# Ledger of designs, part 17: miniprotein binders against q5uxb8

Target 1, 222 residues: q5uxb8
Amino acid sequence: MPDAVRRCPEDGFFEGDTCPVCDGAGTHILDGARRRQLSKFVSGALRHFPEDAGIEVDKAGWTGFDALRVAVERQYDWADAAALAGVIATDPKGRFERTGVGNEAGITTAGGRVRAAYGHSVDVTLDGTDDPVPATLYHGTAPRNVDSIREAGLKPMSRQTVHLSESAAAAREVGRRHAADPVVFVVDATAMQSDDRRIVKRGTETYTTDRVSPVYLSLLEK
Below, E stands for the ipSAE of ESMFold2; O stands for the ipSAE of OpenDDE; V2 stands for 0.75 times the mean of E and O plus 0.25 times the DockQ between their complexes.

## First folded at step 11 (miniprotein)

Design Dr12 (at its last look DockQ between E and O 0.18; V2 from the best seeds 0.00; counts 0 for: pae E 1.7 > 1.5, placed apart)
Fold by ESMFold2, look of step 11:
Structure Dr12 (fold): chain B 222 residues (1-222), chain A 84 residues (1-84)
Amino acid sequence: as target 1 above (222 residues)
Amino acid sequence: SEEEKRIKELIELLMELAEKLGLPEPELEIKVWFEDGEVFVYVKVEIGGEKIAIAIGDSVEEARRYAAEEALRKLEEKLKEKEK
């Protein structure tokens, strides 16, 4: 657990109980738990999900400090400019760089630009203890789509993922949104997962995946 | 476990509230990575392709709980606005 972040009026942000320059107590900014939480959010936002956090990073990874402050304040009701500046200035792992404020990076709570010093766009997908995925799933669709699905597989339309149902009945209900006489595909989810295709439970009886190759599909006749 | 049951109940309530508001079914997406020997877990909740909530935590359980709680709070605010 990292130490609390405090602020010295003369020397800026520091961790621990006393300023390393003047030995004064300063003002409390964040406890260790919130420091950890905020630093993880800032690192993730800069490296992996800037758009979701509401910031824009340039090709070199930079975003405005004030834009990042707004994103942080939106995310945590206890966070403010001092909290953000303090986390950046005192990060025990050296994860952040700040420019455009001269030698005031350890002091100022406004201005400049910020980026993660390293580790940009490194993703690891780990499911941990997800809900079980059934061996067989189903997809309901309009009869007019059968030939194209047999040839090209199931693929997302626009920005959507492919939706799969837990049962043929549920798939038929979904398919009725597209046609009065829907058809149902059977999806071999076990084979997909053995081929490292990810299937995720999204609700009580609904699953999603990015694509389903034709090799995993067969048409349900009944 | 009791925590897993609580998280499942939160997600179920989220699904019910979205339906009550006439919204598409919420989707939760998880990403996990390591930085300097620490685990980072990120969860995003989307409804109809719109981001409703994000959360980061030290475990999948923690991040899912944070994200579900935040998404519920936002949908409850929308319900209050609708009934006002």
Scores: ipSAE 0.535, ipTM 0.846, lowest interface PAE 1.7, mean pLDDT 80
Fold by OpenDDE base, look of step 11:
Structure Dr12 (fold): chain B 222 residues (1-222), chain A 84 residues (1-84)
Amino acid sequence: as target 1 above (222 residues)
Amino acid sequence: SEEEKRIKELIELLMELAEKLGLPEPELEIKVWFEDGEVFVYVKVEIGGEKIAIAIGDSVEEARRYAAEEALRKLEEKLKEKEK
């Protein structure tokens, strides 16, 4: 279960018991269970089912914060602007982006726009970032997919892009959703970039690309 | 289980209320996927192709329960409006 969300009046939202900036206790916003529930709903709404959630997402994936607030308040009687803002601001995976709130970013409970940073199944075009890409990335999958990947490489499936992980551990965790004993592919990101293949950092541990050719892939030995 | 029994009861009530309102039989769509190391269970209740309720849960049972409860509330509201 994730940690609770709290708000420091000076430093904004944080997870845990004490503000990482001033060591203050802050105000309780959400317990771990509601945090997880709301995070799942919001991420799903922004990535997969905006219409069903009662929001509109533009071509770049953005929705209004206030529009999203209305949607979550309809969905959950315990949800409010502070809950939504807190979930967005404290997400450990970097799944959310919020902008247009001025100097009160991460503290404000009104205004601005929100989008998912990655993982969309809906048709969106995300802008690029200048974040550095590690030399080596990883991809977790089920053993049954090994032969197909060796032959055809990694291709987008239900999502618009291939997702790569920053570490083997993270990749294995992704792979566990598909098999009890996942396999991890090593991706030569340096070689890909040298061949003008674009890789973009999206989440804290997530990188995206259009496709990975087999030439850049090797199976990580157990 | 008690949870399974509760879900069954909710679905039965939902079906009965839909019939009473002269609506098509409710349909439940269930999607399960994994994302960011988490399980997502999405349940959508539709009546005549129109979305009535959605729910996200950690299990099929939980999501079905939430969706059924929400759908039932909405139909009860419709019934109250009709009886006025």
Scores: ipSAE 0.641, ipTM 0.881, lowest interface PAE 0.7, mean pLDDT 89
ESMFold2 (binder alone), look of step 11: mean pLDDT 80; pTM 0.741

Design Dr13 (at its last fold request DockQ between E and O 0.76; V2 from the best seeds 0.64)
Fold by OpenDDE base, look of step 15:
Structure Dr13 (fold): chain B 222 residues (1-222), chain A 81 residues (1-81)
Amino acid sequence: as target 1 above (222 residues)
Amino acid sequence: SKRIKELEELLKELAEKLGLPEPELEIKVWFEDGEVFVYVKVEIGGERIAIAIGDDVEEARRYAAEEALRKLEEKLKEEEK
């Protein structure tokens, strides 16, 4: 279970029991269970079911913070602006982007706009970034998928893009949801980029691309 | 579970009393960011009544049914006024 979300009046939202800046206790905002629940709802709303959640996302994936607040308050009696802001500000995977709030993004409970950083099934066009891409990336999957991937490569399925992991360990964790003994493909990101294949960093450890041809893939040896 | 079946039956009964179509349930399960996602939607006549998101199908179904029931009960009260 994730750590609780707390708010320091001076330093903003943080996870755990102690402010990482001033060592203060802060104010309790959400326990770990509600944090996870709200994060799932918000990520789902922004990625997959905005209409059902009662929000609108533009072609770049943005929705107003206030509109999203109304949606979460309608969904959960215990959710409020502080809960939403806290979940967005403390997400360890970098699933959310918030803009229009200046340097107070970690403190403010109003204003600005929010989007998911990656993982959309709804039709959005995300802007590029200049974040450096590692020479090697990884993709975790079930052993049963190996032959298909060797033949056809990695393709987006329910999502708009293929998701790649920064480390073999992260890739294995993704794969463990599909199999007890996941396999990891190594992606030659350098070769892809040299061939003008776009790879973009999105989350803290997530990179996205349209597809990965088998020529860039190799199975990681155990 | 028995409780979920009871809730879903109550939903059907209440929808009937309101002269509404039978409630429809949509359930989706997927993996994202190393987590399991369960999405449940209750629709009546093509209109979304309730949704639930979670990591357990039974919990999500229960939540969606309870929320849908609450909304239908509110509609019933409005019609009685």
Scores: ipSAE 0.614, ipTM 0.870, lowest interface PAE 0.7, mean pLDDT 90
Fold by ESMFold2, fold request of step 18:
Structure Dr13 (fold): chain B 222 residues (1-222), chain A 81 residues (1-81)
Amino acid sequence: as target 1 above (222 residues)
Amino acid sequence: SKRIKELEELLKELAEKLGLPEPELEIKVWFEDGEVFVYVKVEIGGERIAIAIGDDVEEARRYAAEEALRKLEEKLKEEEK
């Protein structure tokens, strides 16, 4: 269950009991259950079903904050602009990006644009970042997928892009969603970039690319 | 589930009273971000009437059916004015 979200008027949204900047208590915005519920709706709407949620995402994945606020308020009678801003600002997985509000992104409850940082199944192209890409990345999967991946490489399947993890532990955790004893592939990201393959950092620990040829893959020994 | 079936039957009856096609429910379940996601959509004649998202199929179905009923009841009230 995630922590509650609170708001400091001067310093913005935070999770837990005390503002990390001014040490004040702030005001309560969302309990953990509602935070989880709202983050599921926002994540799903931005990644998978924007039209059903009543929003439009552009080719880069952006929607207006105010349009998303209206959709959220239609869906949940307890939700408001502060709830939406708080979920976006405090997401522990870095799933959301907000722009068009300058230095006020963690504070303001109006204006700007919002998108999911990764995980889209809708047709979007995310702008790259200059963040460094590790020499080695990882992909966790079910054992039943090993032969097809060795033959054809990694493809986005039901998502728009291939998702790669920054560590073997993170990749194993992703793989456990599909199997009790997951397999981890090692991805030679340095070789991919040397061959002009694009890899972009998304969120805090996730990288994306359009596909990974078998030449860049090897199995991690247990 | 008996209560949910009753809600869905009421939804069908209200749609018929309004001269609308039979409601259709779509359910999707997946794992993402370390948790279970459940998505339910109610459509009538291809138009989305209500959606729900959560982590429990029966609760999401109930929420979506109740929201769809509320919307159709509001539509009926507007037609009677």
Scores: ipSAE 0.596, ipTM 0.864, lowest interface PAE 1.5, mean pLDDT 86
ESMFold2, look of step 11: ipSAE 0.575; ipTM 0.851
ESMFold2 (binder alone), look of step 11: mean pLDDT 81; pTM 0.752
OpenDDE base, look of step 11: ipSAE 0.589; ipTM 0.860
ESMFold2, look of step 13: ipSAE 0.591; ipTM 0.856
ESMFold2 (binder alone), look of step 13: mean pLDDT 80; pTM 0.744
OpenDDE base, look of step 13: ipSAE 0.580; ipTM 0.854
ESMFold2, look of step 14: ipSAE 0.533; ipTM 0.831
ESMFold2 (binder alone), look of step 14: mean pLDDT 80; pTM 0.748
OpenDDE base, look of step 14: ipSAE 0.595; ipTM 0.864
ESMFold2, look of step 15: ipSAE 0.579; ipTM 0.855
ESMFold2 (binder alone), look of step 15: mean pLDDT 80; pTM 0.748
ESMFold2, fold request of step 18: ipSAE 0.391, 0.523; ipTM 0.776, 0.827
ESMFold2 (binder alone), fold request of step 18: mean pLDDT 80, 80, 80; pTM 0.747, 0.749, 0.742
OpenDDE base, fold request of step 18: ipSAE 0.613, 0.599, 0.603; ipTM 0.869, 0.867, 0.870

Design Dr8 (at its last look DockQ between E and O 0.81; V2 from the best seeds 0.00; counts 0 for: pae E 3.2 > 1.5)
Fold by OpenDDE base, look of step 11:
Structure Dr8 (fold): chain B 222 residues (1-222), chain A 84 residues (1-84)
Amino acid sequence: as target 1 above (222 residues)
Amino acid sequence: SEEEKRIKELEELLKELAEKLGLPEPELEIKVWFEDGEVFVYVKVEIGGEKIAVAIGDSVEEARRYAAEEALRKLEEKLKELEK
């Protein structure tokens, strides 16, 4: 279960018991269970089912914070602007982006726009970032997919892009969704970039690309 | 299990209420996927092709329960409006 969300009046939202900036206790916003529930709904709404959630996302994936607030308040009687803002601001995987809130970014409970940073199944075009890409990335999958990947490489399936992980551990965790004993491919990101293959950092541990040719892939030995 | 019994009860009540309102039988759509190391269970209740309720849960049982409860609330509201 994730940690609770709290708010420091000076430093904004944080997870855990103490503000990482001033060591203050802050105010309780959400327990771990509601945090997880709301995060899942919001991420799903922004990535996969905006219409069903009662929101609209533009071509770049953005929705209004206030529109999203209305949607979550309809969904959960315990949800409010502070809950939504807190979930967005404290997401450990960097799944959310929020802009247009001025100098009080991460503290404000009104205004601005929100989108998912990655993982969309809906048709969106995300802007690029200048974040550095590690030399090596990883992809977790089921053992049954090994032969197909060796032959055809990695291709987008239900999502717009291929997702790569920053670490083997993260990749294995992703792969556990498909098999009890997932396999991890090593991706030569340096070689890809040298061949003008674009890789973009999206989340804290997630990188995206259009496809990965087999030439850049090797199976990580156990 | 008690949880399964409760879900069946809720879904039966939902069906009965839909019938009472002269609506088509409720349809359930269930999707399960994994993102960011987490399980997502999505349940949508539709009546006559119209979305009545959606729920996200950590399990199929939880999501089905939430969706049924929400759908029931909405139909009960409709019934109250008709009785006025």
Scores: ipSAE 0.553, ipTM 0.834, lowest interface PAE 0.9, mean pLDDT 89
Fold by ESMFold2, look of step 11:
Structure Dr8 (fold): chain B 222 residues (1-222), chain A 84 residues (1-84)
Amino acid sequence: as target 1 above (222 residues)
Amino acid sequence: SEEEKRIKELEELLKELAEKLGLPEPELEIKVWFEDGEVFVYVKVEIGGEKIAVAIGDSVEEARRYAAEEALRKLEEKLKELEK
């Protein structure tokens, strides 16, 4: 159940009832339900259907903030620049990146560029980071997929990259959305990096790579 | 269900309006993604290869309804312009 988005004149957008810096109430921007709905539209537009949403993304996945604002305003008559800026600034999973506004990203309602940090099915190339990669990563899946994954490894399928979880618990949670009794693969990220395979952190809990060969996979025993 | 009956009515009205305007039958594309533990449903309405509407929802029913409503609004605007 997401919290409402509010705006502090001094400290920018925040979620919940009071600004975490000054304890002020701020002004109301979005209820939780609309926050969730707008976040889904923005994620989808940036990751999967930019042209259908009426925006253009470049090869690095960026679109203009103001162009995205126009798209969301066309989609929802209740959406505006503050709503868009607030959803981006308060996203709890780090799904969005904003650049070109310096240290004003949590405050300004105009300018700069926006992209999804991960999850693209459109053809983009995201810049890498030097963030540490855990020695072990995880992938949750339906039991019916186990044999094909053991034989062929993990592939992006409809996404541009393979997505991995930071913990077995996170992988099981994701897998539970797709199957009642999910299976978790253990990924030997240390071995992958020793073999010069690229793994990059995206968002708060997600890592991406091109594919995972079967030699790096094992089943987490139930 | 009551919601499914309403969605079918909207989609039938969309077909009828497209025919009245001399346009091809509307086509729906439905895609479902499972991301960050959530269901994400996308519906696109096309007529003659032209995108008329897209919608996002938490269910196929919700996204279909939103897409049909938006497509109807756009075709009704076209009809009003022709009758001027």
Scores: ipSAE 0.259, ipTM 0.650, lowest interface PAE 3.2, mean pLDDT 83
ESMFold2 (binder alone), look of step 11: mean pLDDT 81; pTM 0.753

Design Dr9 (at its last look DockQ between E and O 0.82; V2 from the best seeds 0.00; counts 0 for: pae E 1.9 > 1.5, pTM E .761 < .8)
Fold by ESMFold2, look of step 11:
Structure Dr9 (fold): chain B 222 residues (1-222), chain A 84 residues (1-84)
Amino acid sequence: as target 1 above (222 residues)
Amino acid sequence: SESEKRIKELEELLKELAEKLGLPEPELEIKVWFEDGETFVYVKVEIGGEKIAIAIGDSVEEALRYAAEEALEKLEEKLKELEK
C-alpha cells in the first residue's frame, strides 16, 4: 500500500507522516488507497486513453493541469486539485512531469502542463532527459521470444518505445509477467550511444529507446 | 465470490435501464496489463458507441464495479429527466 500524501504549507506535498524539510505533520490530502487509484487513472489517461478520460494531449504528450484536474474531479467525487497536484509531486517512480509553473511544481495546485514521462501508446514524441545512462541495461522476456529477438532485435509492441530495465532483477520481474522462468537479454547501452542511438531515462529505473539492434544484445546466463 | 455476484447484479441493472431508455445493450471493454511493476485494469462502458463511464484499478472486479456504478448513475439521471 503506498504512503498517504500530505501537504506542508511551507514546503509542499510529501508522502509519509512528517515533512522532510520542517518535520511538521502538514495536512492530509489522500490515503494510500486513493493515491494508488488516482495515480493509475492519471497514468492511464495520459499514456493510453486521453480522449476517454476527457483530456487532449499534444504531440509532446502535454495536457493542461487545469484540464486534467477537471477530468479527475469528474471521475472521482473525492478528488480535487490538491489530490492531483499531490499525486504528481510525490510519485515514487517519476511517472509524471509538470512544467509551466517554475519552481512551484511541488506546491501549486493550479496552472501549467502535465504529461506522463514514459509508457505512451498514443502518438507522442517526448523530449529526452540528460540523466546518465548506465553502460548496461536489461530486457526480460518469455523464453519463446528469444529466437525472434535474436533475429530482429527489440522493437516496440503495444507501446511507442522499447522499455529497458536498470538491473537484471528488475528485468526478471518484468519477464515473470509473461513466463515463470524468464530470459534476460543484456543490452550494451554504451555501444548503442557510441553509435548515436538515443536512450532516455524515464522515471526512476526505466529507460526507453526506439529499438535495439541484435548487435547490442546478448543473453544473460549463457 | 461476493464481488462477482455484485458485478453481475450491476450488469443486469445496466441492461434493464438501457432498455427502458430505448438504448442498445451496454458493451464492456476490459483491458489488463502490467506496467511499472504493477497491474493496470481499464474498464470502459459504452452504449451505442458512446463512452458512458470508465475506470482504472488493479483488479477486474473493482474496476468493473466502479465503471458499472458510474454508468448506472448517469443512466438513472437521464431516465428521471426524460420522465419529467
Scores: ipSAE 0.455, ipTM 0.786, lowest interface PAE 1.9, mean pLDDT 83
Fold by OpenDDE base, look of step 11:
Structure Dr9 (fold): chain B 222 residues (1-222), chain A 84 residues (1-84)
Amino acid sequence: as target 1 above (222 residues)
Amino acid sequence: SESEKRIKELEELLKELAEKLGLPEPELEIKVWFEDGETFVYVKVEIGGEKIAIAIGDSVEEALRYAAEEALEKLEEKLKELEK
């Protein structure tokens, strides 16, 4: 279960018991269970079912914060602007982006736009970033997929892009969704970039690319 | 399980209310996927092609319960309006 969301009047939203900036207690916003529930709904709405959630996302994936607030308040009687803002601001994986709120992005409960940073099934075109890409990335999957990946590489499935992980541990966690004993592929990101294959950092530990050819892949030994 | 029994009861109530209202039988759409190391279960209740309720949950049982309860509430409200 994730930590609770709290709000410091000076430093904004944070997870846990104490503000990481001033060590203040802040005000309780959401418990861990509601945080997880709301985060899942918001990420799903932004990535997969905006129409069903009652929001519109533009071609770049953006929706208005206020529009999204209305949607979550309709969905959950306990949700409000502070809950939504808190979930967005404290997401540990960097799944959300919020703009148009200036230096108060971590504190404000109104205004601006929100989008998912990655993982869309809906048709969106995300902006590039200048974040550095590690020399090596990883991809977790089920053992049953090994032969297909060796033959055809990594391709987008239900998502628009292939998702790569920054660490083997993160990749294993991704793979556990598909199998009890996941396998991890090592991706030669340096070679890909040298061949003008674009890789973009999205989340805190997630990188995306259109496709990974088998030539850049090797199986990580257990 | 007790949860499964409760879900079936809710589904039956949904069907009964829909019938009482002269509506088509409710349809359930269930999607399961994995993102960022987490399981997502999405349930959509439709009647005559119109969305009545959606729910997101950690399990099929949880999501079904949420969606069914919301859909039931909406149908009950419609029924009350007709009885006035």
Scores: ipSAE 0.601, ipTM 0.863, lowest interface PAE 0.7, mean pLDDT 89
ESMFold2 (binder alone), look of step 11: mean pLDDT 74; pTM 0.628

## First folded at step 13 (miniprotein)

Design Dr14 (at its last look DockQ between E and O 0.69; V2 from the best seeds 0.00; counts 0 for: pae E 3.5 > 1.5, pTM E .751 < .8)
Fold by OpenDDE base, look of step 13:
Parts: structure tokens; sequence; C-alpha cells
Structure Dr14 (fold): chain B 222 residues (1-222), chain A 87 residues (1-87)
């Protein structure tokens, strides 16, 4: 289970027992179970089913924080603005972006906009980033997909983009959802970028691209 | 699987008892960070009755969780409606 979300009145939301800035205890906002549940719902709402959640996302994936709050409060009786703000502010994988709040710590429980940083199935166009892309990236998948990938490369399936991992270990973890013994493809990101193929860092360990041609792929040998 | 089928059958029975259309299930699947996520929506007569999200290491686990939660929530809401009609 994930750690609980707490709030320091001075330093904002944090996970764990003590504020990483002032070592204060803060106030309890969400236990690990509710944090996980709310995070899943918010991620889904922003990425996959905004209409069903009762929100609208613009072409860049943004929704109003207050609109999302209303949707969250309708879904869960225990959820409030602090819960939502806390989940957004403490997400370990960088799934969420919040702007227009005037505070980088995300302390505010009103105003601003929220979007998912990556993983959309809805039609959105995300902004670019200047984050550096490693020379080599990885993609985990099931062994049964190897021949198809060798022939056609990596293409988006249920998502708008192909997701790549920063490490072989992370790629294997992604692949485990498809097979007990996943395979990992090595992606020549340098070659892709040299050919003007865009790769963008989104989450803490996630990179996205529109497609990966077979020419950039090699199977990582065990 | 057996439990889910039982819940869904109960849901159908309650809907019929209430004179409502047969419940419809919408399922959406996505993947995130090595996990499978499943969204289940239960609709009756075009009205959203329940939404649930399940997750797991594989699709079967995620579907099982999502369908179970959705059915349980939908059943609860229908039972509440039934109680209101009996008053």
Amino acid sequence: as target 1 above (222 residues)
Amino acid sequence: SKRIKELEELLKELAEKLGLPEPELEIKVWFEDGEVFVYVKVEIGGERIAIAIGDGEDLEEAVEEARRYAAEEALRKLEEKLKEEEK
C-alpha cells in the first residue's frame, strides 16, 4: 500500500510521517488505500473517461481543478479538495500536472487547472518538454508480440502514444502485465532523434513517442 | 468468476423486479506502469448506476476486481430504490 498523504500548513502536501522540509507531523489527509483509490479514479478521469467522470478536458488535456473536485466529491463521499490536491501533489510517478495556483507546492485547494501528464486514450495534444532523452530506451512486451513488432514496430494501441521505459528493469515490469516472462526491446533513441523522431519525457520514468520503426528496435538478450 | 456471475445475476433480477431495463456493462481497459486497469460502468436505461476501477498484474485480475465492485455498488443502489418503492 502507498504511504498516507499528510499536509504541512507551511510546506504543503507530503507522503510519509514527517514533512520533508520542516520535520513537522502535519495533518492527516488520506490513508494509503484512499490515496490509491482516488489516484486511480483521477488518472482514469483525465486519461480515459472524462465524460463518465463528469468533467471536460480541453485539447491539451486540461480540466479545471474545481470541476475535477466536484467530480471526485460525487464519486467518493470521503473525498474533498484537500484529498484531490494531496493526491496530485504527492504522486510518485509524475502522473499529474497542476498550474495556475500561484504556489509550486500545490498547497492551494482551489483554482487552477489539472491534467494527466501522459497515458491518454482521449484525443489530446500535450506540450513538449526540454527534458533530456537517454540514448537508449526500452519497451517491455509479451513474447507473442515479438514477430509483429519486428515487422511493424511499436504502435499505439489503447493509448495515443507508445510508452518507453528508462531501464530494462522498468520495461520488464511493464511487460509482466502481458506475460509471466516478458521480453524487452531496446530502442535506439539517439538514432530516432537524429531522424527527427520526437521522443518526450512525461512521467518520472516514462517516455512517449508516436511510433517506433523496427529499424530502431533490437531484442534484448537474456 | 463464479461470484461475479452471481452478483450480475442478482443485479438483473433486481432490475427486473423494479421494472427497469436490463443492466448494461461498459468495460474499458488501459495499462499503466506494469499494471492493468479496468473501468466498468453499469448503466440501466441510459442512466449511470455505478462506476468501478479495478487493477492488477493481469487482465483477469483487474476485470474481476472492477466487475465485482461495479456489481456490488449497483446492487446497493438498486436495493435502496427497492426500499423506497416499498414505503
Scores: ipSAE 0.289, ipTM 0.688, lowest interface PAE 1.8, mean pLDDT 86
Fold by ESMFold2, look of step 13:
Structure Dr14 (fold): chain B 222 residues (1-222), chain A 87 residues (1-87)
Amino acid sequence: as target 1 above (222 residues)
Amino acid sequence: SKRIKELEELLKELAEKLGLPEPELEIKVWFEDGEVFVYVKVEIGGERIAIAIGDGEDLEEAVEEARRYAAEEALRKLEEKLKEEEK
């Protein structure tokens, strides 16, 4: 269960019991269960079903914070601007980006724009960061998918991009959702970049690319 | 899933008693961050009545959570429509 979200009047939103800057208790905004529920709705709306949620995302994936606030208030009678801002500001996976509010993104409950950092199935184009890319990345999957991936490589499927994991352990956890005994592919990211293939870090442990040709893939020996 | 079919049947019966069009359910399933997600949208007469998202370590958990939230939201919205008809 994720930690509760609280708000420090001077330092903004934080998770847990005590503001990391001033040690104050702050004001309670959301318990862990509601934080989880709201995060999933917001992620889904930005990535997968913006029109159903009542928002519009532009070609770069952005929607207005205030429009998103209206959508979450319609969805949950306990949600408000502070709840939305808090979920965005405290997300542990880097799922959300907020712009148009300057230095106040971790504090303000109005204005600006929001997008999902990764995971879109709707047609968007995201600018990448220049963060370093590890030499090796990983992809976890069900054993039944191995032959298809070895033949055709990794493709976006229902998303706009291929998602790769930072570690074999992270990839294995992803694969466990699809099978009890998952298979992990090793991705030679150095070779991909040497061949001018773009790989971008999105969130805290996820990397994205357009596709991974079979030449860059091998099975993790285990 | 059996639980989604139970929801669909319940909503169809309720819609018939209220003189409303047959409900349409849209289901999506995806996997993110090591979890299973299930999205359920309920529409009646082209109007969105409910959207719910469930998740879990496996499909059955995610379906049950999505079903429960969808039922709660759909019933709330239909109750509101009944109150509006009396006005």
Scores: ipSAE 0.255, ipTM 0.680, lowest interface PAE 3.5, mean pLDDT 82
ESMFold2 (binder alone), look of step 13: mean pLDDT 79; pTM 0.729

